VH-VL binders against q9usg8r228to453. Designs and how they scored, part 39

Target 1, 226 residues: q9usg8r228to453
Amino acid sequence: IPESAEWMNHLLEKVWPLINPEMFSSVADQIEDVMQASIPSFVENVRVASLDQGSHPVRVVSIRSLPSGEASESFSEKQASEAEHKDEPEQQRKQFYNFELCLAYHAKPVEDATSTSARASNLHLRIVFYPGIKGTVGFPLPIWVEIKGFVARIRFRCELMPEVPFLKNVTFSLMGLPELNVSAVPVAEGGVNIFGLPLISKFVNDAISAAANEYVSPKSMTIDLS
Key: E = the ipSAE of ESMFold2; O = the ipSAE of OpenDDE; V2 = 0.75 times the mean of E and O plus 0.25 times the DockQ between their complexes.

## First folded at step 18 (VH-VL; framework fv_cixutumumab)

Design f6 (at its last look DockQ between E and O 0.42; V2 from the best seeds 0.55)
Fold by ESMFold2, look of step 18:
Structure f6 (fold): chain C 226 residues (1-226), chain A 123 residues (1-123), chain B 108 residues (1-108)
Amino acid sequence: as target 1 above (226 residues)
Amino acid sequence: EVQLVQSGAEVKKPGSSVKVSCKASGGKFSDYWISWVRQAPGQGLEWMGHISPDSGTANYAQKFQGRVTITADKSTSTAYMELSSLRSEDTAVYYCARESYDFWTGTDYMDVWGKGTTVTVSS
Amino acid sequence: SSELTQDPAVSVALGQTVRITCQGDSLKWYYASWYQQKPGQAPILVIYGKNNRPSGIPDRFSGSSSGNTASLTITGAQAEDEADYYCNSWDHEGDHYVFGGGTKLTVL
């Protein structure tokens, strides 16, 4: 199996802009849920209007092979198997391939920081705040949130099978919370307080981090591809 | 019983090379990465590098790059570490250890260690 | 390259509790593993993951992690616990493992 990240990066350069942003609606909903649970009393509601990956892709910084097969069994499972003398044949053992990716993202600078079309090439969220007491109709305050960068380390456990595509289950987990840098920027001239933008940036940063924390090791997510 | 059996002690002159062996018994050798760790007298553990016998992939600590070569022979279940251009400060005990990984605890660890090979570099 | 920092020496009275710490930026990403080494012997694994113990390691050994710090705790220290203790982690900035400098535990 190849140890180079460059083939993946070439694929990402071509595929990234073609991904339908609607595929991220589940992630946007999760971030929205976290934000809604965390809004202060002077905010009636918050919504994530969109999450769009843009055209500037993430980069695979490294691929790290991890021990697989017998070496990847739990400590107790290895001891039980060795003590039991092998009750079942090795070929009945499920075959897994384990590896780690380090992903990095860096937004490209834009010449017009207030231009929505210039910023659309970068990964971003559109968020609407509704100030006011909960239960009242607040004035919508649209905020553009650019993901300036992130670093994430993800471990994958791929369960193999003999049939195409040779991949039955993929389990992944994050190694630690991703490093994340977001920036809230003006989108419209509708009364956004420029001095409040760092507070909004921190709020969104914390919400994304809290959503990601649900996948930090030892927690994981399994995707069934069969 | 899983064991890592290392080659015997060696005395070397400065500028020469040493090649230490580490033979595994028990378990499936090709599934485990093999680390090499040294310890100079009175000092701590120092990771040198490791290898996957299955893929042949090796990584080395920057301090040793250019001087260390780690290899593995699947047919004999043996890993080797060769350190060249020996200096007096290379006098140490050299350990091999097998690496395991547990996805569900999120941890890498070295669960079986050899007894070490003493290498003395003196004029 | 990210370092793992340990205090060089720690003392504990017999039967008391001691905590050995390991700090480094890589511990924000990776759990440490902990190794005990007695004079003239090879290291042995005592803790891996947050708090996982290999078979044969007494339950007085435990581990924890917080931020960029990992800790090894020995509750009710015994004379045979006198040893050097090393933490180990993958280096988040490179393709290699890093050991801490080691902590000599003295049981008084």
Scores: ipSAE 0.700, ipTM 0.858, lowest interface PAE 1.3, mean pLDDT 85
Fold by OpenDDE, look of step 18:
Structure f6 (fold): chain C 226 residues (1-226), chain A 123 residues (1-123), chain B 108 residues (1-108)
Amino acid sequence: as target 1 above (226 residues)
Amino acid sequence: EVQLVQSGAEVKKPGSSVKVSCKASGGKFSDYWISWVRQAPGQGLEWMGHISPDSGTANYAQKFQGRVTITADKSTSTAYMELSSLRSEDTAVYYCARESYDFWTGTDYMDVWGKGTTVTVSS
Amino acid sequence: SSELTQDPAVSVALGQTVRITCQGDSLKWYYASWYQQKPGQAPILVIYGKNNRPSGIPDRFSGSSSGNTASLTITGAQAEDEADYYCNSWDHEGDHYVFGGGTKLTVL
């Protein structure tokens, strides 16, 4: 791991637990929407109660600086753009900083799986299922979803500006679907045989993947920081 | 049309240094990275390193770390590759190539190549 | 260090289809770019990305990828296609570009 990545990882170790989980509310909502759209027949409804990053941070595996040229999807488009801006003074051009991050997350092993506090140290999702089975309507089934691991490659394009904070907007795109490993466990003590944990895990995995797909290349998201 | 024009052939003695230039024309020099790739006689392509002329940041292949220096002059749109402590094994054609990428698909490529500079290291 | 492996030589009859394959761990994460090199000439980019051709490259050239492999396919090989072909990819672990060993294509 390059020194720059190590530096970033040290910073993440300190900052990660300080992040307000509410920052992920939009992600949680998106996951919920996808889940609701694809709920199994035996489930009436599903809710995402919370998404929490815990205290164990993601790790930057690699950072790669990219050329500052215009983002283009094709060689021809790039050539056309280059021709169009051939006579434009460099000083008048928009400035961009482009880079790629490879992120990896691996949950810490939890010695006591019954300890909520121990589990909360890892990235996790709390989901509530509302079964649609006759006679069980109205009984929420809380499920703890632990993110065991993921790997993602993300490209960023930052538009720079001369004024503070020197960043006008940021565009990011996932380079493929992240590899994801999740584990779902029921929180309810009452022995409700929730439909095979593997099925729930798969459902959650599929939902997260589907949500992530909205940002996979050639799709992207731009955040205006101005 | 974008072109990369390289300096002429070099004959060097072992232990000496060689500096090859690569001048870009027809495009925005600062918008792209410049890679250096060499090819020994009858061998394959070997990446040596690259530079961002805009930032001045250069990265090198581990094999050449400490012996190669890649620089760029934005004012002249010229990249340079200097290889020191030359050995007979360094006899090769050295290419500069414009390194580009497709942001949306995550693809990297070298779309423009120089014609190559032959460097011969002999006693 | 991550390596890209290619068959050193392949042959194809005139007008037939040939596939040149590149394999390596870096290809799990990145698309390959392919370069054609004729004797005494500089390499030429022929395919990049999923299946992108630069301007001037014939449509008989195509690219594909699967798992840790990338392939260059020439559909309807021509005599002028006889050349060395190199795959290339970024290796994120080593932060460097890697070339395959090259494949010499002979057109029969």
Scores: ipSAE 0.497, ipTM 0.803, lowest interface PAE 1.3, mean pLDDT 88
ESMFold2 (binder alone), look of step 18: mean pLDDT 90; pTM 0.932

## First folded at step 20 (VH-VL; framework fv_cixutumumab)

Design g1 (at its last look DockQ between E and O 0.56; V2 from the best seeds 0.61)
Fold by OpenDDE, look of step 20:
Structure g1 (fold): chain C 226 residues (1-226), chain A 123 residues (1-123), chain B 108 residues (1-108)
Amino acid sequence: as target 1 above (226 residues)
Amino acid sequence: EVQLVQSGAEVKKPGSSVKVSCKASGGKFSDYWISWVRQAPGQGLEWMGGISPDSGTANYAQKFQGRVTITADKSTSTAYMELSSLRSEDTAVYYCARESYDFWTGTDYMDVWGKGTTVTVSS
Amino acid sequence: SSELTQDPAVSVALGQTVRITCQGDSLKWYYASWYQQKPGQAPILVIYGKNNRPSGIPDRFSGSSSGNTASLTITGAQAEDEADYYCQVWDSEGDHYVFGGGTKLTVL
């Protein structure tokens, strides 16, 4: 529904920069964990210093409402549920709102790529590599990872309740792995390119993808908002 | 048992319109989407559009945009598909189907189908 | 690509196993649903999701997916399995459902 996406995008434009980056701390931690688990042998450690959404928002490409009925994994479960609730008044039934979002992000072109402030307007990840052979910690290498773009398809199942905030549980699941394009650049000008930037970009991309894979259907995450 | 009962066969002239009905019985009409799928003789299945009877929201395939109107009446548990400016190429069996989804697997499926309505467009 | 590609026809000997494959970009993100259609009849859902069978569908029907492909497998094909089979998936880019071109299965 183009109209629905339009107002959502307007809202996102206003709200996006107001979001506290700390809200993404869990995501950052997950990415860090995956990176740490997959670091090359010549890297002693990797840390995620920050994940910041910047001021340029994701866009809703599409939104669709899904049927209001109970979502089930199996036909049999669905039938059972329907049978169990056949005689129950509608008012006593758990209410769900289900919908699917397609989100896309495209970084805003930055005129001056060396400007940290300009880069910060886009979604970015700050990571720190600690090069070294196992047992020897080298100098930290701060890396700026720019998210150039991504596309994600996400389904949501909201369990409604009559009390504020009217949402009891929200379950989301990714429909496939998000398409991701990232670019890694050194934070410090003149830093020794110890690691080929393409390799770092790939590493980060793989890590993010691996992290995202934990939420790809049939996997899901449920957040209790009650 | 949930059933979708469609209206009878139609014979139409080119340029005219046809409205096919699909009445649901044995289930909660508002809990599902109703999709319309057509099949030309000897051809495959083609999705035309769908509607959420609960919200009244309808989606259309781009190919039929502006020519097809899908509506639903919750009070009668009936969905309608109206196709205008009929052409010979619109000769097909038109199916209504109950659209559902598996949230957990990210799958959409049509689990209940009408028997189809044959629409013949001939001069 | 908003298209699903299927082989137009496949054959299987009675009691043997056949796999019908559907290919399309959307299958990278969504599981396919599969429908059986016999002449003069409406399609019947046979497989959806990873490997879900509706009630009444024999266990010889199974589904699988890999990459941008989905497959319907009939293990121990029966004469009554002779039909057209269609895969279906949601295309999020086009906001529409896409059907494969259909595969005519002949049981020999």
Scores: ipSAE 0.643, ipTM 0.849, lowest interface PAE 1.0, mean pLDDT 89
Fold by ESMFold2, look of step 20:
Structure g1 (fold): chain C 226 residues (1-226), chain A 123 residues (1-123), chain B 108 residues (1-108)
Amino acid sequence: as target 1 above (226 residues)
Amino acid sequence: EVQLVQSGAEVKKPGSSVKVSCKASGGKFSDYWISWVRQAPGQGLEWMGGISPDSGTANYAQKFQGRVTITADKSTSTAYMELSSLRSEDTAVYYCARESYDFWTGTDYMDVWGKGTTVTVSS
Amino acid sequence: SSELTQDPAVSVALGQTVRITCQGDSLKWYYASWYQQKPGQAPILVIYGKNNRPSGIPDRFSGSSSGNTASLTITGAQAEDEADYYCQVWDSEGDHYVFGGGTKLTVL
């Protein structure tokens, strides 16, 4: 019996490379904001120059349906409603569909560690550090940051409506902080001192984790499609 | 006001089957998932499986896979659990419980429990 | 699959504070729910999620979560709190619910 997650993974293999990287610009901006709020005193500024999904897609590990409709109302709303047993027509009820995805990502090994074109197939960020005293311009230090892997669990609440396109709101939240492995790579032009790469990797990892934490349940984000 | 009413106590012989019912009142039955949880004398709670009445999809704990069948009848608002090839170790109280999910608190929980059905397996 | 581990028994003096813990890998991802069971009765929900209390549950019950550990705290324990307490969480690796082994609370 075929798994629904496998169908979605086959679709992702085809669609993932076609996504315009600019669709991730708000995520990049949020990561930048977190990094700028936490830069060390010897760094003047930091920017996320780009976030690019590459061609190697995330994988759907599992899909979990969740109780929907009345069963997904708040505890107090359910108690008030349940005081009277009502089997109301589905078309009159507020319609919600809830589900959870577990996503995993694993970067493929890089055949040429010195080439950014070889690394471009993996999910990555281009980050520019500006060393120096805050308030003065420093020399830009571009760093290629690769997402080696992550595991995330995301719950979605989809509010439906009868009019085309049938989606009014989509709300999502993360279940727990994602597992995240990030690596700053020595592909910057010129000699790069390898001593600092683990510290840079940890700084970026912590920044991405802090940005993700703004969406960890019970916190959420709603996208209004109406 | 919401209640889960379970069928009465049963005494069964080893090797037979038992089918326990769980009738819901209040709320929209098809929206809620129903779990089955058992408790042997002096022991803890053990999840057996559950069902979504709307989709008809059931899932089972690995320990019971192949012996338990869970079904739901939306027209009567009743869920059923059938356990086959009974052994004396299956002597327990069998509960049904209603599963809910609250997105805004990020929680899964069993908010309504039946009173339990005692199943005794004796030779 | 993951397991939830609870201490099998704990005691508290009347009016004192007690903490009942539950540990497991699934608690990294999901909040536990807590159930109270008195002899001969069905379980009742006392805490759901991180620290949400159903209506009718006294304020002395609270919950917390950190890492792979969930805790149920009873402040000012009363004789009526003597019961078995179970944690429960979703095990996404097995697509199943799992209960802890239970903690018998004795109020001295």
Scores: ipSAE 0.619, ipTM 0.811, lowest interface PAE 1.6, mean pLDDT 83
ESMFold2 (binder alone), look of step 20: mean pLDDT 90; pTM 0.927

Design g2 (at its last look DockQ between E and O 0.50; V2 from the best seeds 0.54)
Fold by OpenDDE, look of step 20:
Structure g2 (fold): chain C 226 residues (1-226), chain A 123 residues (1-123), chain B 108 residues (1-108)
Amino acid sequence: as target 1 above (226 residues)
Amino acid sequence: EVQLVQSGAEVKKPGSSVKVSCKASGGKFSDYWISWVRQAPGQGLEWMGGISPDSGTANYAQKFQGRVTITADKSTSTAYMELSSLRSEDTAVYYCARESYDFWTGTDYMDVWGKGTTVTVSS
Amino acid sequence: SSELTQDPAVSVALGQTVRITCQGDSLKWYYASWYQQKPGQAPILVIYGKNNRPSGIPDRFSGSSSGNTASLTITGAQAEDEADYYCQVWDSSSDHYVFGGGTKLTVL
């Protein structure tokens, strides 16, 4: 539905920079937890300082509405559900709205990679490494992680209710692991490249992927909006 | 038992149009998407497009974009596929199928199929 | 559009096990559905999801996935299993259903 994607993208362009980065705090925490659990032996600690979406929005590549809300995990469950609700008035049935989004993000090229402001326009993660190398223990290494791109496919199940905001629960699930491309750069100019940036990038990429894996189908997350 | 009953065989001339119907019985027509899939003789299955009868939204395969029109009438629980500018290559069995999905596993499937409508395009 | 690739033909001896494989990028994100088609008949859904069988499908049919591949396995092939088998997946990038090219299974 190209038309639907277009207006959504226009909306996203307007709304994206208005989103409070704190909204992503939970995601940041999850990434941090995974990173901490998988840190190399020469790293004492790693922290996520911030996750910021920047001003450059994700793009809706595709959207499709899935038919009426009785999505079931199995054929048997569908049959059971149909049997259970056979005599219930339509008005008493839980209503669901299901849809699938394909999202893509591509960072805007920055002319000056050293410009913090330019980098901040893109989705980025600030992390701090605490090296465990002899002689460097205790010196934090701030790293700027730019999300160069990702593609994610997400299904949503919205439980509808007659009261505002008309959404009771929203369940989302990732259709496979998102494709992710990240780049890590030191924040401080002239900082000692203690860690190979490619290694850090890979580490972060793996951590994000691992975090995302917690929401990959058949896993899901439900948010209560009531 | 949910059934999809399709219209009868069609013989058409090149350049003409064909409209195939698919009537659903035994279920909630509006709760499912209806897809159209064709199969040329000795060939595989090819998805043409689908429609949500409830919303009226239709999706089309790029190959058929502009040449195929899929519609649905909720009152009669009938989906239609109209293919215009028919060519000999359009000779095929055309199936309607009910689309279902498993939300949790990310699987889309077609669980109910019509028996197919043979469309022959010949000069 | 993403393509699904299947072997055009496979054979299995009666009572033996055969695996039909489907390969495609979309299978990294979605489970395939599998259809059996006999000559002159409409396709029949035999497997969907991780390993779900519709009612009426024998338990000798099973599904699996790995990486960018999906597989339909028939354990203890029967003569009536001789048919064409198609894998199918939704391609989100193109918003298309995609079918594999089909695999003709011969039971020997």
Scores: ipSAE 0.418, ipTM 0.787, lowest interface PAE 1.6, mean pLDDT 88
Fold by ESMFold2, look of step 20:
Structure g2 (fold): chain C 226 residues (1-226), chain A 123 residues (1-123), chain B 108 residues (1-108)
Amino acid sequence: as target 1 above (226 residues)
Amino acid sequence: EVQLVQSGAEVKKPGSSVKVSCKASGGKFSDYWISWVRQAPGQGLEWMGGISPDSGTANYAQKFQGRVTITADKSTSTAYMELSSLRSEDTAVYYCARESYDFWTGTDYMDVWGKGTTVTVSS
Amino acid sequence: SSELTQDPAVSVALGQTVRITCQGDSLKWYYASWYQQKPGQAPILVIYGKNNRPSGIPDRFSGSSSGNTASLTITGAQAEDEADYYCQVWDSSSDHYVFGGGTKLTVL
């Protein structure tokens, strides 16, 4: 781990469990939409009931500063500005700060695999399947899905402003598809049902990856913080 | 129009050092990072290291760590690469290149190159 | 591994299409940049990102990526396209830029 990342990891240890899980509702909705579009033949419907970050934080593996200012303008803009404009009034330019994070997550072992409280410390989703195969009709099937690990590389473009909080827009893109490992957990509320767990784990893994692909460069997302 | 102007060719003895300059004209020098890339005769391109002129922070390829020093002078818009303890294997053309970044394409690239400085190391 | 592997030489008939490939583990995460170099000259950027051309680069140059492989395609090759071509990518594990070994394109 680079020396400059250690302070961020200490901050994350304290902040991570304090985040309101409802702040992830749009991510949960997107994963649900992908899953509903890809329903396999053995289910009639699927919902993402919740996404909860738990108390075990993501780890910052590395931080890389990126060129900012003129060096971060598009290639065509740089060629145009390198042609002389010195007799024209200077236009105010927005200030951006660019950097890259490499994030890694690894779920910590849970001694009591049957306890929902013990498993809640790891990043997880609660998913409800509605079986549509013969012999399983008539009830929702709640499944606990644990994120065993992931590796993601994210580039950020932060638009600065002079007023508090000094950060107006944050745009991010994923650099490549994240590596992702998920598992459906055999202990479900209201009883244990392990039917189709390997298929469920693969289905959820593929759905999260497909949702993430919508943010892989050159695609991006902008969050307005102002 | 941005150009990178490098110092002239050098002939050096083994064990000596060489310092190559790279002067930028046009653009805002402190915003751009400068990379040094070498090419031995008949061989490919090899990244040696780079510098952020604004911060003065340099990064070196592991192969050259301990032998290369990269610096920048913002007042003259000039970057320098000094390679010490020269060997015959260091005979090469040494390029400086301006590093740029484009968020929207997600790429790091070198958009402006110097013409190269030939360094010959011979007994 | 941080290496980028390119075929050392490729030939194409005048007016035909050629593909130059570059393979490495870092290409899973990052798009390659492509440079053209003629004898005695500095490299010139021809493709960056997924498929972006700098101003002045002909439309016959295009790029693509799949898995850990990046490709430079020249459609309708011309005699002036005869050159060495290098791919380049960032490698975050070593904090280095990495160049491929280069591909000599011969236009027949």
Scores: ipSAE 0.680, ipTM 0.847, lowest interface PAE 1.3, mean pLDDT 84
ESMFold2 (binder alone), look of step 20: mean pLDDT 90; pTM 0.936

